# VHH binders against q9uj72, part 16

Target 1, 324 residues: q9uj72
Amino acid sequence: MFCGDYVQGTIFPAPNFNPIMDAQMLGGALQGFDCDKDMLINILTQRCNAQRMMIAEAYQSMYGRDLIGDMREQLSDHFKDVMAGLMYPPPLYDAHELWHAMKGVGTDENCLIEILASRTNGEIFQMREAYCLQYSNNLQEDIYSETSGHFRDTLMNLVQGTREEGYTDPAMAAQDAMVLWEACQQKTGEHKTMLQMILCNKSYQQLRLVFQEFQNISGQDMVDAINECYDGYFQELLVAIVLCVRDKPAYFAYRLYSAIHDFGFHNKTVIRILIARSEIDLLTIRKRYKERYGKSLFHDIRNFASGHYKKALLAICAGDAEDY

## First folded at step 4 (VHH)

Design s35 (framework vhh_8h63_2)
Fold by ESMFold2-Fast, scan of step 4:
Structure s35 (fold): chain B 324 residues (1-324), chain A 121 residues (1-121)
Amino acid sequence: as target 1 above (324 residues)
Amino acid sequence: ELQLVESGGGLVQAGGSLTVSCAASGFTFSYYDMGWSRQAPGKERELVAGISSGGSTYYADTVKGRFTISRDNAKNTLYLQMNSLKPEDTAMYYCAKGYWRSSLTPYFDYWGQGTQVTVSG
């Protein structure tokens, strides 16, 4: 929903927005004797994505140059990834992240899980079109070729973007819960197929009823049951779906915590989530992060990152260590 | 082959009503956010109304309470019902396809040819 509800993001449309003035300031920052990275951060993190697109158009009109290209020329490392990431329309950013998750040495299955388990039907269809236009490849075909088994089957279902919406049926929820319970006990190919069809195709409202009925039948939480019964990326994907259904901001808080504290400090995941969720629910993600992990997202980013990269991430995250 | 074809524009007296329509083809209409923008001669284009793929609506302050945006996914058609029209509403009205997140400012990547609405005083 884009209006009518209180927004839970950290980046909002700037009042009294002037794309020509912003383009001039960015031009000055990039064309000076030294690149004014603070000016780039202060402008681009304080404009919504649509306004950044208007700035890029004004920049092209004024200088005859591509703003993203000039930034890539002047910037390096993770700071470049943050600034460039802010300049993508959201469906194209999702497409960009999925392309790079699949093309190159190895596959970033966690990126596939995060995006495909969390996006709405509309977001899925928009990213599929963006992927085809940008890369001249079919997203569904690339997912199929890069993955296998029940993990592939589940991703292929999600990428169709055909989840039911607004559908609830308490009697069917009890029946579906029995199927999930049997799938955890038997673990046959047929049961895995039935399980992924339920989790991928039922509405979020319906699945919340299913999860409650599952706890009544099994005496166990749905996530705990999945963790006990399955493994690998199939297990991680199923857990991601359940967590998104229950509390999508809490899922992203979990992903951020893992990316910041896991071996290797996964910068691309931190950048992706902060940018992708900045206009949706990043404020709620911050609250879930503090509630679950005892430290604010701001505090952890401050300790994880350095330099202008740190400043850019903190500007997107907004607030301070005491706001969460 | 993506097409947005506006129709229903015309001349109407101040205080009157008019409905403009947009016929969409070449893409899966129901999965995209849609909107109406307008542009008067010598003025910049402004977004007047938007509707998400899920049915949520947005209205600019200049038209709120007077205009109603709606969509018929079965017919791949977008509508703008305009009531209590003012001379200041005179503009070319463009149907748009785009992308909405929780931001109030959408990104539109395609516009139709427009339909002229003229309100006489």
Scores: ipSAE 0.012, ipTM 0.490, lowest interface PAE 8.6, mean pLDDT 87

Design s36 (framework vhh_8h63_2)
Fold by ESMFold2-Fast, scan of step 4:
Structure s36 (fold): chain B 324 residues (1-324), chain A 121 residues (1-121)
Amino acid sequence: as target 1 above (324 residues)
Amino acid sequence: ELQLVESGGGLVQAGGSLTVSCAASGFTFSYYYMGWSRQAPGKERELVAGISSGGSTYYADTVKGRFTISRDNAKNTLYLQMNSLKPEDTAMYYCAKGYWRSSLTPYFDYWGQGTQVTVSG
């Protein structure tokens, strides 16, 4: 639950990397009656994303075939989703997840919240461009058409990618805290707009000062106040922003815990977070998970998943809480 | 901390040659697809050349046979050798880092601030 700590991923560039050898091993694994799924796991989860792109290039050169296409033909279910997900460059993966959150049956609002509340300005810009490239649709327009109300207004602000960076003003923090406190008391449309503008546009450093001032004047934690005063996806989105500002790895630990223990076992969320965070902060997420929930992420995944799907998720997660 | 710094732009006469360079830092250069895009005033940015980690090259039809993209992984440097320059080649030239996958068009997620190339005729 700490903030300001250094973050670490679980997947790193492999030393002595040979993309031609890896492509040949993967080609062999995908041939024959039974696909060698253990070989796919052992190679793809032990290379960084950039190295996986080099393997795909070598595979194309060697076989005249698309590696991800061949994997899609041979694999099924959640295991296919994990292997295919590993082959996406990060902004293309975010775009892919957002598209499927909006173009399936209904809208996956929790996917929209997770991605848009957690990504940096640079990541937002990159995912917007990737979305346009992949789908010939404008991400902002699709969000607008699939969502409504203050939830929509907040997502539309976040997708602009215009959050302030590296700026702090203690006097303004005190003023903004008063605005947030009044917004929790009055809950009008104008107050919801002011709250959204503060949470979406102020820098993370500035918002931490705002949250401290809010605690001083209200006697209440910012998350507790939002939970008491608001509801629905708007409340969920505001909480997600506060949690990301406070401790982004802890937010993802919370999301993973909920996905593993909620009805339906939310496999897509577990897959998405493990892949998306594997090279950023997944090791830090593991530490927050054990600290908060008393069980390691590794042990919970082992109990939740089965077969090669389980092996793949555990390989991405790497080790367990005792390795910290 | 990721940085792409372009250099070598300038004024050149039509039919002349110019080499622009891009110094990369803050990432493992050899792993990434790299490219050069350009943008003239009032026009959209276009990809003119790209090079994969494995050395496979792409060229826009407008520059094929005239431009050569290359990379020096030991120096973390990308180059664009521009020959037989035309007034239509006048643009801001941007170095880009991206991704390539065999089933997808190369995608760029970071650009430098650019270097101006002006061709007079």
Scores: ipSAE 0.012, ipTM 0.542, lowest interface PAE 8.4, mean pLDDT 88

Design s37 (framework vhh_8h63_2)
Fold by ESMFold2-Fast, scan of step 4:
Structure s37 (fold): chain B 324 residues (1-324), chain A 121 residues (1-121)
Amino acid sequence: as target 1 above (324 residues)
Amino acid sequence: ELQLVESGGGLVQAGGSLTVSCAASGFTFSWYAMGWSRQAPGKERELVAGISSGGSTYYADTVKGRFTISRDNAKNTLYLQMNSLKPEDTAMYYCAKGYWRSSLTPYFDYWGQGTQVTVSG
């Protein structure tokens, strides 16, 4: 990634980077009398993903072993998930999370919603290739087999990665808003199909115009209308799309807040968002989180996590309770 | 913004040699795995060669022993030296940026516009 892209993130490339020295330090940490978890945190959370890949190659050259395999063997629980997660290139990490959402214990529909509603066309194409590479399975086929109904139809649309880009059309926005208004009144299968086609295929810029026109004709916010008219995972997916269109960092802040304050700390969701967004917009997500919820993300992680796991998450999140 | 620009393609006789190059910009070139894929009309895209940031190389069985991938980090340039060219090597050749882990086949997630290589006779 280009260095300027890290302005919005919390993890930056290390200056004076030496992958051989980092690999030696990690080898010592993992082979020690007791695993030096602080060394793992201090190195892996303070290198960008590209640098972590260079460390893994140096580790293989030096020890003849797989760094990720050695970490999985020596570490446990959520700390293992954080450390191993940092070792995935972004599209491979998305593929990893989607595989475990579908092939684990049951189906994690919220993980499918989060990833497929929030990723760009380019990210969708990349994750499909990564999924095939890692699992020798077609992502589209696995989504189809694990889901059903209008929820499935919507995810199948999103996974094509064919959202329109470019120019806005105010006249078409007015027409699309009318279709959405009728869909909320009639609620037939055909109306659900038209609704998901508009939300999945129109550009973000176009959809913002559609949402404004919808407010004008219906007197109601698009999210409120969806919540009143639909239910289940279909409703949750449609809401996720609208929230991403309006403010994607605010959507991730919402997901983090829900994960932290649901019954039981939703560890996988917190880990996934912190890692996936660390080099993109996690700094902006932190700002939205504090603005909307009154407490910093740092404060809430510190309150709900413990041990080296807590240290790792806080290192990725960066800052302190006063920095937001 | 990230950009990959291929050059050096052209027409060459069977048994001949050709070097294609890729000029990279908009990212820290030395940190990423780089590669070459090719696609002939009516066929699927094939990964032909990859090189890690540390210099480890991958070659498809179709090109092993004939093609050599190399990189010049000072010039932000990737090369593919193609020797003993065959008519079946005729394709559009695409430069790629991606990732290389010790436990994975190279994975590439960004591609250039391509340069045409045609092998006759």
Scores: ipSAE 0.385, ipTM 0.762, lowest interface PAE 3.5, mean pLDDT 89

Design s38 (framework vhh_8h63_2)
Fold by ESMFold2-Fast, scan of step 4:
Structure s38 (fold): chain B 324 residues (1-324), chain A 121 residues (1-121)
Amino acid sequence: as target 1 above (324 residues)
Amino acid sequence: ELQLVESGGGLVQAGGSLTVSCAASGFTFSFYAMGWSRQAPGKERELVAGISSGGSTYYADTVKGRFTISRDNAKNTLYLQMNSLKPEDTAMYYCAKGYWRSSLTPYFDYWGQGTQVTVSG
C-alpha cells in the first residue's frame, strides 16, 4: 500500500522512498551550523504527508529528537511555518490552524470560515478529535466562546459534521428556494436561522438544485442576493458555503488571490491553503486561479515571496508562470 | 472507550503463514497511523510494521519481504499477514494506534492486549 493517486494535487508519493536516508539527510541539514534550507525544501516538498510522517519516526529513532521541534528551533519566520506545517497530518493541521485563529491576538474569523465552510463531514469529525488530542479542549466549546450571534450559530452547525449526503428532492429544493427568497425580503432572526439551516444541512447536490430554483424565482444569483441582504462575518460565511458548494477549488483560488493581493498580505492563509490542498485539489485550484485572474498562482507567489520561503511555496505549488 | 482487540494468533510451523487482525473502536480509525509491535520474553518491544493514515507502510528489516501490513477503514480493522515464519518471530503481537502532533510526543501511544504467535522449529 502506498499514498494512492493524487492527479488533482501537486505533491505525490516519492518512488524508491527510504525514510532512514531522508531522516539522516535532514539531521545533517539541521545539526550543521547555518541550516541547509535547500535540503529541507528538496526532501519535505517531494514526499507526500504519509512519507513525511515515516521520516519523522525514523528521525526520532536515529537522533532521539522530534523533527518538528528541531525545525522550529533552527528556522524562523514564514519559512518555519511552511516546513513545520508540512509535518502535520491534515486533520491535525486543521486543528492547529483553528487553535491559533482563536488563541492568537484577536480572532481570525476568515480562518474559521475557510476551514469550517470547506471541510467534509469526515474531515470535521477528524479535526475535532485532533483538536481535543492536541489541545485538551473541545473545538465546539472554543468556537462558542470566541464567536457570537448568527455567525456563531452557523459555525456551531458546521462543526457538528452532520451535512446530508447524496440526497436530492426537487420539490423540497423549490420549497427551500422560496424560504431563502423570503429570508432575503424579511431578514428576521428566524429567517437567518432557516437560511443557515438550509445552507449547513442540505447535501451539496441538493443545494445546487436549491440555488437553481432560487435564480428561477428571484431572477438573482444566490451569492448576489446574500451580499445585498446580509453583512458582516455571517454574510461572508454564507457566501463561503455557497462558493464551496458550487466549486470548492474556485473558492480556494479566490481565498489565495485575496491573501496575496489584499491589504496586509496574509502569508498564513497562503501557507495554509497550499499545504492543506497540496494532495487534494491544488492542481484544480491553480487552473481556477489562472482562469479567473489571468495570471498563474506560480507567477503571483514568485512576486509575493522571497528567499527560501519563496522556493518552498513554489515547490509546493509546482508548475510554472506560463501555465496554470 | 478506545479499544484495540487483537486476534488470529496461534501455533504455526517454521515456513508457515499466519494472519493476525486488530479490531479498533472508540476513535476515528482512518485519522490515525496504525502498527504492529512484538515482544518476546525478556526482550524490548520492537515495532515490526506500520501503516500511515495515507496508506504508506514501514517494515523493520527483520520482517521486510515476509510481512504485509494492511488496513480496512470501512471495517476499522488492521491486518498483518506473516509469511515464511521463523522461530525468532515467536512473540506476543500488539496492535498500536499512533498520531502526529506538533510536539515531542512519540509516533505510537496506545497498544492492545496482544495475541500470541508461536513458531515451532
Scores: ipSAE 0.000, ipTM 0.211, lowest interface PAE 11.2, mean pLDDT 86

Design s39 (framework vhh_8h63_2)
Fold by ESMFold2-Fast, scan of step 4:
Structure s39 (fold): chain B 324 residues (1-324), chain A 121 residues (1-121)
Amino acid sequence: as target 1 above (324 residues)
Amino acid sequence: ELQLVESGGGLVQAGGSLTVSCAASGFTFSYYAMGWSRQAPGKERELVAGISSGGSTYYADTVKGRFTISRDNAKNTLYLQMNSLKPEDTAMYYCAKGYWRSSLTGYFDYWGQGTQVTVSG
């Protein structure tokens, strides 16, 4: 639970920060005959996002050019995605990832699940505004158009950003647990709607009480019950919500482990999580990863990534000296 | 008009048994979850047992193994069989109608007037 837990990121504001000097060093790195990728890594991974925005402004003022555009032009493959990704303010990065999840051949449902199941009310609100500003489209309308069924209904609820906060009611938790248990037994459209309404709208603190009561009445873990009763992206979304309620850093550790060890090596997911969580809870994610999987995140990144891409990911992760 | 009418309460000795019933009218009984809640003097109302439209049951830890909830959809009647009664089971027992087709976050929308159960020892 969050009680007594302290979450930490891996990237912090740099002391003695000089955005003009940093912009000049990056300009030299990008405008030279041979792009100095080590310079890009050493500067951008050691500044917080607010400082990177100041660097981009200084770069524009000094060179009359867009730093993100220049990096996308000079860099390639996954390294390009890492460096460019670091330059996005968090709500705009979420909007960017959601836009690209929906505006291609098919839909990246796992990206939709990860972002919408894990973001707070405030983050959802800012993400919707950033999406509208950047793409001149309504995020809610694009989700509706690209998805269907109970999966759509659940995402549409989450994107409203109206989850209850701070209140707990132990008596109501028993009633809500009964509803969840009935939904697992009957599996009608009405029951799926009731299940979704509880998981999307009750506070995290209230849901932890509900999950405890569900264990008491069913004899079963909430995640196990969902996995037995449902399937497809609807099941994956419900599981993501439950995992985020229980331990959000552990959810991201699970997502990273899956992405790294899948046959296709889902690099975009690794990049997105490392960047998005770098200033929030990535250090806590590293701890959960090692506790749950026996290997450090640092070790696994070193094993699957290579070159400057590897150096960039390890710099964001901030190294685990225990793995050598 | 929606009505829930409880009956069967009374005085019983500790260790004894009692069955309370609830006659429902004014709605399609078989479509809704039903429950029993109780309220002792000076305490808040507590859900003790619930039964779904499909027959799945829930029991509070305080009554699990002692109470049995059941329903007769043909008679529009809900039952609570109470065994091994304890003095702490003394309360007003209320029949409750579930609100399963609602998009609202409250799941019981109507309660009867209650029937008093008093357990002496």
Scores: ipSAE 0.000, ipTM 0.099, lowest interface PAE 21.9, mean pLDDT 85

Design s4 (framework vhh_8h63_2)
Fold by ESMFold2-Fast, scan of step 4:
Structure s4 (fold): chain B 324 residues (1-324), chain A 121 residues (1-121)
Amino acid sequence: as target 1 above (324 residues)
Amino acid sequence: ELQLVESGGGLVQAGGSLTVSCAASGFTFDYYAMGWSRQAPGKERELVAGISSGGSTYYADTVKGRFTISRDNAKNTLYLQMNSLKPEDTAMYYCAKGYWRSSLTPYFDYWGQGTQVTVSG
């Protein structure tokens, strides 16, 4: 449900919500010679996504215009990307990010890895529908045309959204662990296929048993073994899957830490994760971030971002420098 | 339910050829090593051929150069092509599923019910 899904997020439904009043305030903020960016931040970061959709409908009724379009016209740079990004329903936002990863320049593979390795079967199905509706293109076909090799084969498996979700089988887990161990010893194309088939198709609960059995057999962590045996985007994708299976919030904390501390400060990744996870597990991501890196996510965002862009990211992140 | 169903056995003259097949169902065929074992009356079961998920093959010295193991992952089917058959090749032939950690001794944990091959001569 709408309310039940926000227990580990940072953005919650506003009490005494009035979408007409909010639409009017946003219209006033956007119509001035100087856009009232603080008003945009205060409203959009303090409403859940469903409430933002109601605001967009009220805005269209009042002004005969698209709120996202008006924000893109009045705002610039990364602040524009944050404000506009908040206005997408989650599956449309995933579709938007995947489209720009494949039809744009830059961080194509990292965006594909992050989204396709981390989304549930339901989320995959919904984003495929959203992608088709928004772009009149098939997501699977675009992934196929933009990628290659075992990296492509792995993404094509994940985009089917057919991961098992049944009971665990300890005997099968032992067998799968042996297959993974043989794959790490032999490292052939067929072994890469077996490895990705197991990691993409077994349930998270089953894979946790497989990883435990793998460590018992090999004496090595699954991530360490993959890093020693494979390379390139295929290796990065396999590692992303393993990390998501073990602790998905910790995976996103790792991604945020890397994005913030990379030479260029990877803005698109920071924006995407904060928005996409704000109503799911961003509170848990904050906890993992502080536990692993010694500093709060709030502290690091404050140090690397500036202006209203910084204010917007900190409002989505919530908390302060002393929090998790 | 995991099933291995062998077929293609029969009577053949010494020096002749025969292909036996194994249809697999109820598991992810591509993940596992597959093989063929045989058992003649009054003798122990003998592993004659094995094939890994990746296509690496093993053959017992008794059949090396005469038998060829192959797999069709699209059809979930295992094959054993037997050439230059000898009376000593007369046995029940069992399809096997397992995993491969050594090229000398593939490990099998499940067997079918078998198909009879009889070589006259």
Scores: ipSAE 0.000, ipTM 0.073, lowest interface PAE 25.6, mean pLDDT 85

Design s40 (framework vhh_8h63_2)
Fold by ESMFold2-Fast, scan of step 4:
Structure s40 (fold): chain B 324 residues (1-324), chain A 122 residues (1-122)
Amino acid sequence: as target 1 above (324 residues)
Amino acid sequence: ELQLVESGGGLVQAGGSLTVSCAASGFTFSYYAMGWSRQAPGKERELVAGISSGGSTYYADTVKGRFTISRDNAKNTLYLQMNSLKPEDTAMYYCAKGYWRSGSLTPYFDYWGQGTQVTVSG
C-alpha cells in the first residue's frame, strides 16, 4: 500500500516532508515557555501515521528523549489522549484501546464491541500480535477472563480472525437465513451459538445475501429481529456486526453520534474513532453522519468539545465549520 | 498492493555465510521499520533482526555478532548478512514490515513475506 493512496480518509501524507524540521518544531513546542499546543496540533494532525513515526525517531536522535513520553508529561486530559493517540501505529493503537477497555475500572464492553466487530481478519491478526508484544499478555485470554456467556463466545470467535472471504453461495445463504429465523423464535443456547457462528464466520458479501433472505422469510429487518429477540451486550454485539456488514462507515457514524449525544458524553470513543479511521474512511463516515443526522460531524464536535482539545479533533475531522 | 519478496536462501555448510535479500514494493519503504523473522519446523516464529527508518538496529541474542541487517532505501531493498552459520539457524526466513516507536527496545512487525528457506548442514 502507497502512503498517499487515502481516497476516503481525512489525513494524508504531507508533501515535502522533513522529519528533522518537524522534530525541532515539536521539541521547541514542548521545551518552550507555556508549551505551544497549537504547534503540536498543526504538525501531528497534518502528517500521516508513518510520517509521525519518522518524526518520533528524529526527535529521539536530536533530544535523546521519547516524544510520546514528553507529550504525556506536558499535556493533560483529553488533549493528551488525542496527541498521544496519534503517535500509535494502527495495530498498536487498537491493542492500547483494548488493554485499557479491560484493565481500567470495570470493563468497557462498547470498546470491545466496536473494535472486534469492525476489524478485518488482517487487522485482527495484527492487533493480537501488537497486544502480545506491547503488554506481554494474550489478547484472547484477557477477553475470556473479562467477559462471559454468549457475549464472550462471540468475542472469542471474532478475535480468531477467521471470517470467510471469497465467493458467495446463495443456496447456503437461504439455509443460514432459516437458522437465524429459528434462533429468533426458539432462543436456546444452541440457537444462540448457531447465530454467533453465522454472523462471525461468513463473509460480508455472504451475510448481505443472508440478511436479504432473512427479510424474505421473516418479513423483518435483521437488526429489528435481533433487537426484539435478544438483550444485553450480546444483542449490542450482534447488531454491531450486522451494521458493519451493511455499511461500516455508517456504523462508525452511529457510534460517534451516540458518544457525542448519549448521557456521559464518551470522549474516549470520539477520540478513538477519529484517530483510527482518519486514514481509512473518516471522509465517508462524515458523509454518512450528515446524511443520517442532518448536522455535520464538524458542527457537533465544535459544540461538544472546547479549547485545544476541540481544535485537535476538528483538525483530524477536517472540513469547513459550515459543512452541514 | 504491498509486497515483500525474499531471495538468496539455500543450502550452506556450517561455519559458512549467506546473504538474504527482500525486495519491497507498494509502500514508501524509507518510512517503515523493516526486519527479519525466522521459523523452524515445530517452533514459533522468532524475531531475528530489525532496522528502523533512521538506521537503528536490533538483534536477537541468538544471532548478535554473527548477523548484520542493512537497508538500501534507494533500491527499496532489505538485507540480512549471516556469518558463522550453525545447524540451529536452519529455518524459513521472513522479511517483515512494521513500526519502531521511539523509546521502544524492539520493533513491532505486522506484515511478512512468503519467506526463503535457509538450510545449514553440519
Scores: ipSAE 0.010, ipTM 0.467, lowest interface PAE 9.9, mean pLDDT 87

Design s41 (framework vhh_8h63_2)
Fold by ESMFold2-Fast, scan of step 4:
Structure s41 (fold): chain B 324 residues (1-324), chain A 120 residues (1-120)
Amino acid sequence: as target 1 above (324 residues)
Amino acid sequence: ELQLVESGGGLVQAGGSLTVSCAASGFTFSYYAMGWSRQAPGKERELVAGISSGGSTYYADTVKGRFTISRDNAKNTLYLQMNSLKPEDTAMYYCAKGYWRSLTPYFDYWGQGTQVTVSG
């Protein structure tokens, strides 16, 4: 819990970094007789995002061209998505994923849930600005127009980025737990609003106390109660918030396992989580994945993907099949 | 931890000059784009200037030709030299850390700010 517990990523700054040399190698790989996909993987997955941004600037300076644009032109399918995805600063990547979740052939509600339920206040403010910068559209307005009902109301709360921080109050936690218990019994619009306000606005530390008090008064785990009492994307969003509060790496392990094994197989979710979490907690996600599902994330990716796409995902994931 | 500390703000007369600086700590300064944003009372925050890790610069049209952004990677310090100051330049000035993608700067962290007031 505390006393030295920490999260860890899988991608770190490369020593002896030379962005000009890397940009030249990438230029040769993309403009050569045959596209050298192994060179793209070997460079881009072994540099941190800040270093990839320096490479993109050097590429622009040397060739007068956009590295992301050239990769999108020369590459295809999921491999293209991985390589291009690595070139986004984290808030721009969140904005990119949210835009395509809403402006595709349908709405990807699970992408909206994953990003908006898991990001901190700072990350929310950053992605809102990035979204406006990249697409000349207001993120809040697009969420409002693409969603509805209590699901929309909850996402609209989260996208404000106004969650309380660092405050705990055990007496209020007991009171909030009683409100959550009543909301599970009554299920009116007012109760759904109160539930949303508590889960979206209280600090993570405060919510952990609330969930403990809820277990004491109801005899049920918070996730189990939500699953019994609610349905649809509203239920999935509430569960995502609870899981993130309890153990955010375990939430991402759950999302990865679902994306790999559930019907409909969702490559975009695997790509998004690996890239977005690579410098934050992906190593911790790998540990939770192995602990909960019995097989390593590396093992499942190796069995799921093929070709250069597989090589790229495994390079981001790092590790091996035998450990975690 | 990651920290941006602005200094050099103050009161200056219209037509005057002022340099604000930002001391960065807790991250590898040279790897990130740095910039300045400002917010005047009753107005939205606006991007003033940005500088990439490689030295490429961006300026808002309102300050282009008057302001110069620079960085000293050895000292982990960002500067904004403000010349020909106007009363409209009165604002809280925030140091920012972020990224540079193609020709577009984006910032994800801001300091506490330093007040610049232009009289006249």
Scores: ipSAE 0.088, ipTM 0.596, lowest interface PAE 7.2, mean pLDDT 89

